# VHH binders against Mitochondrial mRNA pseudouridine synthase RPUSD3 (RPUSD3), part 13

Target 1, 326 residues: Mitochondrial mRNA pseudouridine synthase RPUSD3 (RPUSD3), of Homo sapiens (Human) (q6p087)
Amino acid sequence: LGVRPVPEDAGFGTEARHQRQPRGSCQRSGPLGDQPFAGLLPKNLSREELVDALRAAVVDRKGPLVTLNKPQGLPVTGKPGELTLFSVLPELSQSLGLREQELQVVRASGKESSGLVLLSSCPQTASRLQKYFTHARRAQRPTATYCAVTDGIPAASEGKIQAALKLEHIDGVNLTVPVKAPSRKDILEGVKKTLSHFRVVATGSGCALVQLQPLTVFSSQLQVHMVLQLCPVLGDHMYSARVGTVLGQRFLLPAENNKPQRQVLDEALLRRLHLTPSQAAQLPLHLHLHRLLLPGTRARDTPVELLAPLPPYFSRTLQCLGLRLQ

## First folded at step 1 (VHH)

Design v11 (framework vhh_vobarilizumab_d1)
Fold by ESMFold2-Fast, scan of step 1:
Structure v11 (fold): chain B 326 residues (1-326), chain A 123 residues (1-123)
Amino acid sequence: as target 1 above (326 residues)
Amino acid sequence: EVQLVESGGGLVQPGGSLRLSCAASGFTFSSYEMAWYRQAPGKGRELVAGISSGGSTSYADSVKGRFTISRDNAKNTLYLQMNSLRPEDTAVYYCARTIEYTYEGSETYMDVWGQGTLVTVSS
C-alpha cells in the first residue's frame, strides 16, 4: 500500500488543527474550490453563459468605450461556429443596452493571457484608437503594461530585452524561435528584431513579479523574452522547457531540439504553491494585460490609465510566494 | 460572423496575369490592416503583400514590381493584381486580417484567415 495503517487505538481528535494551515499559507479552497484554479472560465459554457460572464467582466464604461477583464483561455477569434469573444459581440452589445451599433475590438490580450480588452460601439472611435496605438508603437512609446510571475529572478532589476525572432512550424504548431545575428536571408524569411522593457517589482521564493512593456509586436514575444532571461513565465507550457537546469545552474537549450512541454516546477516551488506536479502542468499562463494608456481628451492632456484587476489564481500565486504589487 | 473568402485563382502560363479578390464580412473592413500570404507545396506560409487601413503598401522582394495590393473599402474587398507570373509563384494564396489586439500574447500575427485560392503557373 505504502500508506501507514490506522492504529487500533485512536487518540483524541485533532481534525480542526490538522485541517488548519499555518498563518499566511495559500489555500485552494474558495468559491471555485472544485476547479484546480479559481478564476478560470467554466468548461462547456453555452453562448448565453459566455455573454453573461463577459458582461460580469466589464471593468469600465466611458461613452462608446467598454473595457473587459478577459479570462485566460478565451480565444478572441477562431473557426466558424467556435465560441470566441468575436462570435458573441452582437449578443454582448444587446445585453449592454446598445442601440444598433455593435461592439468591435480595439485591443485585447491574447487567448492564453488574461486582462484588458478594449471595445468600442463607435467605429470612428475604434479607428482613432487603433491609429493611436500604432503610432505609439512606431514611436517606441509603451501603451501596454503586462504583469507576469516568473520562475527565477532576473539578474537585473530592470532593463531592455532585445531579440531577433521568427515563427517556425514545429510538430504541427507555430513556435517563436530566437535567431542570433540574423542574416539577410533570415530577414527575408520574416525574422523581426523585437524589444521589451522589464521591471522587477517584487521577489520571493525564487520567483519574481515583473512588469513587461512590449515596444514591438511578435507572437509570444514576452514569454520568449523571459525565457531568454532564464526566467520563464509560470504556466508557460510552450517555451519554459527551453530553460534547462543542472546542479542549480540555468541555461538555454537549443530551440531546434525543444518541443512544447508542460512546465515542470521544482519541489520547493511546488510546496510553496501547494500544487502537485499534475496540477502545476495545468497552471494557467501568469501573464496579465494589467494597464493600457489611452490618449487624453485634448492633444496636450496626459494619457488616461485603464487597469484590469488580477484574476484570482494570479493573486493566489502572489500570496503563496509572498509577492506584492506596488 | 467574421469571414474572408478568396477567389480568382487558377491555371496561367508563365508571363501571364491573375487578379485575386478577397471578400470580407462581419467586421469594419476599413479599420483593419490586410495582407496576402502564400504557401507553396512543402513550404511554410510567407507574406506576399500588406496594406494598412490608410492604404500604405508593403511587398516581399520576390514580388516587388510585379504584384499590386489594393483595397476597396466601399465593397469590403481586398485585391492582389499579379503580373509577369513565374512558375515559382505557384502556391495557395491566403487573405488575412492583421489585428494588433489579437496577436499580443497569441501564437500568430493573423487572427482571421481565408480558405485560400490555388494559383498554378505552368503550361
Scores: ipSAE 0.012, ipTM 0.270, lowest interface PAE 8.5, mean pLDDT 80

Design v12 (framework vhh_vobarilizumab_d1)
Fold by ESMFold2-Fast, scan of step 1:
Structure v12 (fold): chain B 326 residues (1-326), chain A 123 residues (1-123)
Amino acid sequence: as target 1 above (326 residues)
Amino acid sequence: EVQLVESGGGLVQPGGSLRLSCAASGFTFSSYAMAWYRQAPGKGRELVAGIYSGGSTSYADSVKGRFTISRDNAKNTLYLQMNSLRPEDTAVYYCATDYEIYTDSGTWEFDYWGQGTLVTVSS
């Protein structure tokens, strides 16, 4: 648990062996006084309550490195005065006894995803790790592995997803849009060729548990890559509506013809998840930064492994669908 | 608390110059890459210029040779020197940090548009 040495080119099989499933049966959500989705941040959270929640979310602490399991819905950065991870770093640092040195973000899961956040109280360590991630990306060596639950099962058990993506301003919101055959002008204006590796770990009830390794960085890349596979991520209320269905056949709708809307799940899937349509519309994004590979702490080139356990709602979804990480 | 406060925008004639400043607080400024973005009326956001923690710079082709990004780590301030301004440079200019921090949402996560500083190039 925590940091562990592994080969730098370790495949999905090595990671799958280290993943754990929650014990017990699928938990009911609903009217008997439980939160419908356990593990979410409370609404209207204060700064003090956020700091307390983040302190409780520490999964590893070794030397200057502090690793958090970030809850879904917490932004990393924002405008002045907004409640974000960055905005509470001084208070979090003091809470952890680091009064003489403030924590810096090295790598993080984004707002809509949950999972690993790597922080350092040492600027030199932060810089070294940032260089490591940059060099690994340029060498096409995956350092991050996400877990996702998809509505639908990918046709291949494993593969690469490639797409040219751009940010487009549609009806007052910035959305990630795929571009076919991007021109040189498109690339210079911000269109980026993106690549992810995926592996199907388990399937059940028309859903899949997939591992995703991004080899490029782009807003909503993993969500859009799964949409392009016609298998949107559960809880994706931004892009899932781009997948249409006629007589059981799935197809991709143009982004301009399908604005963000709350995800609608079929009746069979709602029954399996023990959710109403209204509850499913509040389902958190099932995208979790589960594993990071770091360089060795000694003068070695053997990488070390950081793991973040799945949030309770994610584990519940896996149990309801009969999906196992191992 | 991270704060980025842009200033220096205004009305300028074509061919004129402006210097934008961004005062940063609440983080170790010298350790992070910084960037300037702009949003023209009715258009999407575009990256204008970036500067790495080590001092290396990058520019959009539309501003290359005219704009210069720089930083003063002792003052926690990011600058954009804009020369030979054109009407098409008219936009709200935003400073940003974080493009060296890897997230699954990209290099900088914009949940909403900040105030920024307005630059109008008009005769």
Scores: ipSAE 0.022, ipTM 0.363, lowest interface PAE 5.6, mean pLDDT 80

Design v13 (framework vhh_vobarilizumab_d1)
Fold by ESMFold2-Fast, scan of step 1:
Formats: structure tokens, C-alpha cells, sequence
Structure v13 (fold): chain B 326 residues (1-326), chain A 121 residues (1-121)
């Protein structure tokens, strides 16, 4: 049960009271606890196997609301015939005993992130919650809190990250690119001003455990925002290459000349994580939708907190780095 | 991006019927849950009927037994069959697609422009 009442403007601090993660000894945890990629979906899953995995990933059920802890790598939406969360909702609904009522997505994290997915078997409830999240976002009240592990430590312990972003088609791939001083024409052509709040929860071994709260919605916003802080997320194989280093000093590289490539970690970090360079190249994105604030039953009621536990690979990374989520 | 266009509204006598249509373009219609909402003058929007991608339906208590929501995925069209219309059904009716997707970068709360339904008192 991850659901409990909290103030709507809880923000950082109150949320940091989450349960402490075990302190770092990867080898002593035994085979399962010392696996670098425990918790990832198997490749080439059948439709039935995916439904079973999602049923096992249910972290909360309250009335029409069903909450999943989505594994990293599962797309929410896709092309017809593609195996996605949306494509298996009918089968998932049946597996959960929902007779004629099909689950609808209220809120979900994207393919590369893990964490909370909020589903409803009642369309009226789904609509009410979606409007609540949209209204909160437009009022700049955070409702979602992500946990991320970054390569590097942000200069400030907390703050705001603002950037104008565009989606640009580069070499057959849609990539998020920052735009300096966007014109009105740029805005009309799809450039969006984006905002995230961040807070450093813990630091160790040149890495940080960071809480991120998006106040705007844009493709890969949180990954790119951390790149702009020169602290790319661990497992970010799309955007981490935009951060260059010379003699220990970090700087931002142009997007057009720094195509996506598997993230390369320094030797000290590889030793601390007990990973080979080949294993590090397969590291899942360490970005997890950890907490959602839901409205109370009535408008004046205290918001309800919904939590998803970290995946095993994420917890292992924290243990190896000596980082604690509190 | 999804564009929604409603049609079929008009003036009707109490007890009459109307069929509303919502044509969707620019995205994969069949993958999304769809809904009809209405807004009477001076009031907030309320959910009238919803339908999932698989065809499961739900209705507001005020319209249950009188309205029927349906979809034609081949035509990318959502319908609302309204029977036994009452003066209190007078409102602008909106077609909506509702999905919230965070880190993949899309907030899908697409609303059409609406179609006016007036039931003579």
C-alpha cells in the first residue's frame, strides 16, 4: 500500500521521507541482489507473458484505480500490432477480474523510464484525474516526482531547470534539441518552453540521487534537462554523449554533431558499480516515476500519495554508490 | 497529432433523437479510449459517455438507457446516439481523447470544437 494523504504542495523535503534504501554492499546481497539488470523485462515476450508480468507489477488497487510499477523498456503506445501497454489492456483487465470494464491509462511514464502507471476501469474517474493533472501542471503544482541517478553532481542542491526544446528529425531519429532564445516563429512551429524542479537527495562516488518534478511535458524532457546541468542520467544512451569532458571539466556539445551512442562511464565509476564497459553500455535508464499525488475524494481534502518501489537494478546501483533514498 | 471534428448537433423537440459524430484524424484512433462530454451554459463540463479501445462502454446516470456510444475504428469515427431527449440535455457536446503520458513527452487531452444540441422547452 503506497497510498497515503499528503498536502498538495508537499514538493521536496516531505517526499524525501521515503523509506531508506539498504547501504552499499552489492556482493553481500547474494546472487539476486547482486544482479546488475534484475527487474528488466525478458526480450521477445509473448502477449500472455507480458500480461502476466504486468499483473505481477500491480502495486495498488483502490476502487476503479489500478496502479502498476511499469518495467523499463515497455512502450505505452505504438503502431498497430506493436506489443505495448495499450495493446494488452483488454487482457490485463480480464486477468484482474474486471468483467466488462476495460482499464484506461490515466497517467504513465514513457518507454525508457520505469515506475508508476495509473489506470482506471471507470472512464469518469479517469477523465476527472486527467483534468486534475493538467490543471495542476498549468498552475505549476508538481504532481509527479521522479528519482534519477546522475553521472556527476549538480552544482546546486536544488533549483529550476528551464529550456526551450524542439523535436528535430536527425538521421532518421526524432531527438529533443535545446533552442537558444526562441523566436515567436519558433514557438508557432512547435518549440516549447519547458520547466522542471530538481532536488539532490544524496551524493556519492561522483554521482547524485536526484528528485525531478516536471512542470511541463515534452519528449525526453528530464533526460535533456539533466544533460543541460552537465549531469546526464545513468543509462541515458540517447543524450549523454552531448556532455563532453576535458581534464575533468564538463561542457555541452552541439546536438547535430553528437549523435546518440551507448553511454561510456569512467573507470572509477565502473569499478564502483561492478560493471564491465560492455555491461554499462546495456545499463537501463535510471529514471523512475516514484511518486504521484492524487486528489482527495473532495476538492478540499488532502491529496493522496501513491508510491512505486524502485526496480532491483536501480536499488543495486544505489547500494553500489552508497546513495540513500529517504 | 489527433484532430477531432464533431457534427450532428441541432435543434430538436423534447422526446426527439439526434446522432452525433466525431471524426478523428492525424493519429491511431483505435488505440485510444474516447468520450463524449457536454457543457451547458454557465456550467462545467461533465462526462456523458465513454468507450474503451476494446469497445467497453460507460454512461452518466442521467443518460443511461437513452444514449448509446459506439465507435467505428475502420472509419476513425466516434458516435453518440441520443434518444428521448430532454430540455436538460441542451449543451455543447465535445468529443475527447484522453491519455496522459509523461516522460515520452505527450499529454493527450485532445478536445474537439464542440457541436451544439438544443432541446426545445
Amino acid sequence: as target 1 above (326 residues)
Amino acid sequence: EVQLVESGGGLVQPGGSLRLSCAASGSIFSDYAMAWYRQAPGKGRELVAGITSGGSTSYADSVKGRFTISRDNAKNTLYLQMNSLRPEDTAVYYCAKEIYVETWGSEYDYWGQGTLVTVSS
Scores: ipSAE 0.014, ipTM 0.302, lowest interface PAE 7.0, mean pLDDT 80

Design v14 (framework vhh_vobarilizumab_d1)
Fold by ESMFold2-Fast, scan of step 1:
Structure v14 (fold): chain B 326 residues (1-326), chain A 122 residues (1-122)
Amino acid sequence: as target 1 above (326 residues)
Amino acid sequence: EVQLVESGGGLVQPGGSLRLSCAASGFTFSSYAMAWYRQAPGKGRELVAGITSGGSTSYADSVKGRFTISRDNAKNTLYLQMNSLRPEDTAVYYCARWETYTSGGEYVFDYWGQGTLVTVSS
């Protein structure tokens, strides 16, 4: 029941009220071009500060089920001693008053993505939900919907993206690479056929707001699928360089010839976003796990919808581009 | 349906060895990446080792050179050979079905097993 501001036309009305918007920003009196984006985790968080941030990110709690809106840049798993979602689950569980019942991950948006994380303090509930998601994926029924902002507008308003993908280690970095016509040997060596559904929700300023529903799981699948549509996700500093442009026409560059590099946006888009090239190089990935469908409490119940609000930087991007989510 | 059953945990002295097994059923085991996680008392779950469907492996720095992950697709079984065990290796070890094991990628963790307790006593 979060209060939503109602849009109103302000004419010569003497009852004009000051419309207060969520701020989450300080006065920009600093001369630095590398200002952080609102909604990102601070650098060098302590373990306690991370727990506090995650507790504040709880969007739903029902029985053993706890749903978080994960900030971009927080890894789910990592090296021992690294601050990750997994590493702080005991402290988070205690902060939420869970009596010796530790939260476990049912489903989570990855490090580079923001959005929904589904946790359960009950192993039986976690197991049932994991089976539900696995069965739905095998039946090609989408349970997860991501929101993305793309540089460029897909040629079709909706469709399926199919690609065989492999994980390749290039210059110390693990990269997701498309494979043409994978052989049986390729599949045995880890090449996976991947599938996502996409739908264009809105377009503006050469960009699109896109809903993405993965029906398979592979590292960086959604970013690479949008690159294959010649419409890389904003903030994709890994794969966006695969899309080249000549005389306004976009084309795909070979993966072997291109290393990850910070995304470069054209002058018109930079002006629209009110960003310098330096700031755009630090733009967080605009890929957000917005919606999850859970099974209803009873067999006859309709599925339950979980929603994660967009982070402030994402909402700002939409506002600058004139894009609306629903 | 999908089931993961861990075994092989127990009490061992520092410097000892254990081999954990994870029996998988209800899915095409050979098509999935698999991982071992652990959770020490008062700590979160951490990735200790991962293996792709193609056999590529990854390890946490703390276990590299001491632990070896392997799989037997004919038996639908995942293994973790643990050598030179230390008191800090004391944890519940979990078998996981993992469609992505890359820390920088999208994370969908399909399944946890029930876990098996490893205690390295002094």
Scores: ipSAE 0.016, ipTM 0.426, lowest interface PAE 6.2, mean pLDDT 80

Design v15 (framework vhh_vobarilizumab_d1)
Fold by ESMFold2-Fast, scan of step 1:
Structure v15 (fold): chain B 326 residues (1-326), chain A 121 residues (1-121)
Amino acid sequence: as target 1 above (326 residues)
Amino acid sequence: EVQLVESGGGLVQPGGSLRLSCAASGFTFSEYAMAWYRQAPGKGRELVAGIYSGGSTSYADSVKGRFTISRDNAKNTLYLQMNSLRPEDTAVYYCARGLYEDSWTYPFDYWGQGTLVTVSS
């Protein structure tokens, strides 16, 4: 909803702000209701078309700061010639009327997630904000809040998820893998202890709407943290296969024996979402960087809140499941 | 304001060694993860090695056991020791500052000008 002041520690608080919501329906007809993946970037976009799409995705513009609501599937960096956020920043800067000041990335969500991207045309401002985010992280003050829809309902209504993670190259892909009892050698070789806070906002149809606040930075951290809760994110075709089921009971499978594969949803959930198995295999990752906190005008002032609206496919999923973002 | 200046590149025979340096200024060096990338002619930029603010390191499979990344926070300098060099290591090597402390898997906000390494006989 745009920029507004909020308390400095925008954590979940002591009381559960979770409520079971009435069952919804996707039976309404219309372009968005008939298109389960509305809001995704078209395939084979030209460079100019991508710049136009990103210009239309500007959520806020305040001085040197430009905030985007990034579509799912757009990579931040890539090989030369690939269409990425980084690769079109010069053209985007020109389209926004910036004179010789190129936008740089201050904070962005990964390729598969959607949501807030913070850009700055001023290097000094970017550096100051990076320091703010680093200090907040070290003080365990959450600055980013993600929204996710999970397959399954976490056992606790809120809590923290801790895991030691490493990046491992398996069969041509880089995968995030949990490490039990990491040694000092493991830590020195790049294994990182990670922490996220979660809160269940709403439940319905065997699914949950969850808020996630990462307090550490690691590739695919939030997806893997939800897998460790046995509640993979909807549209997670990279890690959801690590959650196995035997006689209705869920359990975690080893990464080395469970390669990435398209997520399979049960028949009841497919009916509720009005999706075929083939369509569900193409479902975008339902992980959205919804909220960012920026520093206030003076020290000790309330932080400024940036919000990114949910993409249409995400809102459709919530409506089908009877879930509401509170 | 923020500057990254690479040095130490040059011509070397296959099997030889080089040490690259990156002098950083305009930010609190000790708080950032740093990385070395390389770009061969006609190819994309490839991550070579990364180092966290706390000193933990990571390497591309193609350079593991041959290259060593290190940092000197007192001198605001990043290093890459390259041993057993191969012709396919020929590239312009770039120093990069991580967007977040402790992560080089996210986009980098500052890059140096690069230093050319040529491995040929």
Scores: ipSAE 0.011, ipTM 0.314, lowest interface PAE 8.7, mean pLDDT 80

Design v16 (framework vhh_vobarilizumab_d1)
Fold by ESMFold2-Fast, scan of step 1:
Structure v16 (fold): chain B 326 residues (1-326), chain A 120 residues (1-120)
Amino acid sequence: as target 1 above (326 residues)
Amino acid sequence: EVQLVESGGGLVQPGGSLRLSCAASGFTVSSNYMAWYRQAPGKGRELVAGIYSGGSTSYADSVKGRFTISRDNAKNTLYLQMNSLRPEDTAVYYCARDDYGDYEGWFDPWGQGTLVTVSS
């Protein structure tokens, strides 16, 4: 048993930090000093402006590897002609002086999440790292750690979340839907058994700061996994409506409540966050790819840790709730 | 589970045509946004063409008017018709299921790809 987890052991330890948390509140400042949702991409960005923003978001650069802290709301892929991370990689590569080799995506989080994006200017390096991540996942060894703020506190301080999930296309949107006891036909039609590890880092004001480590890959897996724990992620306007509350008791709602709708927060939480209901309806998803483990140069080398700082709106939320990232 | 198998690539002269196929299993092509990507030697992947579940299509400016994406729902197969091919179209072409920007790095079900070489 270790005193605490080290980089060589990427799993969550049984010991929780019981550090005293001061009561936080959101800083009130003058115009432009403390903007709600600071750190979001401006609307109607030009291609050149997006490249400039991404260049400013570089958090690490070593050899062929370039690591970005992706803003929330930027799609990685999308329809042709849409402004996405993929669509600006040639311009980003040139802006970084990579004349002869274009950046390609090794690992990224989805549109609604923020955080680490790993890029490589070397295709062979990208392939090697993608194989490493695949092998780690198959060995149930976590390489990615997300930070999330949940509405509600998980009953256990840490554990595993398992669910069979499928994509269902409803009203032009792909939605992730849990499936009970999937049949062979269900598996053939794309149902996957998914697994995530979670650990509660801190609690306050009816909310939790949670670390999530996916051991499988599926669209919106972490958001749906937290919904299944009855603790939807703050800013989850896709799946949070599946969790109902009556007199403080939380429960899963039927498929009829599966349609995406803007998250509604209770009055106490709105007061604590210093948000109006309209502002809460625009709250960005508080799911951030915070940490990635890369392989060392040799088999016995210590894994290399990459960290992305939290977006300003995320840090503001933590301060308002009295939560501290440890 | 999801599998995609690309075919139809080859060597063609500039101005020639090729039709690529992508056979899908483990999911239904008509229920998903499907896309063709390409990767030129030493370069990252570029989105070329996409088709929405409703049948609407979209194309990268570099191929618009020359390439046509389509699908056969009965065969669960995606196609890319490539006309007026240019040397800069030389790449490995990949078929992918795309979750409308809900991409998680390795989540896309990339096949082995099919090589298209355009040269004289």
Scores: ipSAE 0.013, ipTM 0.442, lowest interface PAE 7.5, mean pLDDT 81

Design v17 (framework vhh_vobarilizumab_d1)
Fold by ESMFold2-Fast, scan of step 1:
Structure v17 (fold): chain B 326 residues (1-326), chain A 121 residues (1-121)
Amino acid sequence: as target 1 above (326 residues)
Amino acid sequence: EVQLVESGGGLVQPGGSLRLSCAASGFTFSSYAMAWYRQAPGKGRELVAGISSGGSTSYADSVKGRFTISRDNAKNTLYLQMNSLRPEDTAVYYCATGDWEYSDTYGMDYWGQGTLVTVSS
């Protein structure tokens, strides 16, 4: 009743209002009132939209080095024509004002993980840093620290995880499979002995916040290493099904009979996370490359620390579980 | 100290052939997967061909039937035989080692400095 001003969106009828939620227009603001998986890349991004998102994801620039906080779900490399980090490096370089020097990848987290990506506009700098990382791995000095949230709490507060792993193609998907006693033939055909260090930072609600330091490189190594500890990473829809439970006791299931399926969380954990089973099936992998150590200046010989902040969905999960990164 | 040194690039006419070589040192070459990547002007790097430690090969659709990847473990050398070259093959070609087979993981441990291939029009 009273004077009605001209609508700001002149021309919109009842049909346009059909797209508004009748009971959801006053959605709560804030971490718990917003969508539970804030921080994910939108579906069906254009090339230009991806470049804009990556430019916004720059966390550090020092000389030729550009550090990104990569979103979960973005592949680093792929087939020709596929939209990947590699495929947009020329456009990203231009957007950052690099005329003659195109960015190249020095180190990156995989598609399913989020976190640090180190890029260089100088080929010599990239080569030097690659040598540094290689020598560190050979000397078993960890340079990368991941943060993960696990379903379950590891029995030990810290330790080493060793496994021989192979890549096996099953039902159109490449899966990482542990090999119990690799033969010399297995090693020659690509079976790799892998090693990771882990440390439990905090525990709560049957979950753990874990730091993981890989000392070898293999596809899905950290996910599979946590499965072997019977504590799969939250959001691991590829390998979590290999951990079975009978009367509250956990055990490892054979890979051939337990193919990838969306992770199922127990009722108590769903309640704590304020998620439906359907929402939990869409939970992003809670594995984040949080810290990288780079060589310092020759005179100082003190490592330089690069940090990527946790994505919003990861921080929300920690808040819901009462876990704190120290 | 790991080194990958590419050679064999140059200028060729369309339909011509080139053989690229990558000399590897400082690591156990026979135990690692090897790959060739390329980067054309104004484009990102793309996987061209890969070969496992056991000799299994994989190729990008655009080069399949024209390019052949091979390795000589006794000489620690990776090769790429390029036949029926097209102007679209013009790029800097990089030798790499690591987890080249996984599209959802960056597993390249080591990269060479590259060798330029120009297919004239």
Scores: ipSAE 0.000, ipTM 0.240, lowest interface PAE 10.7, mean pLDDT 79

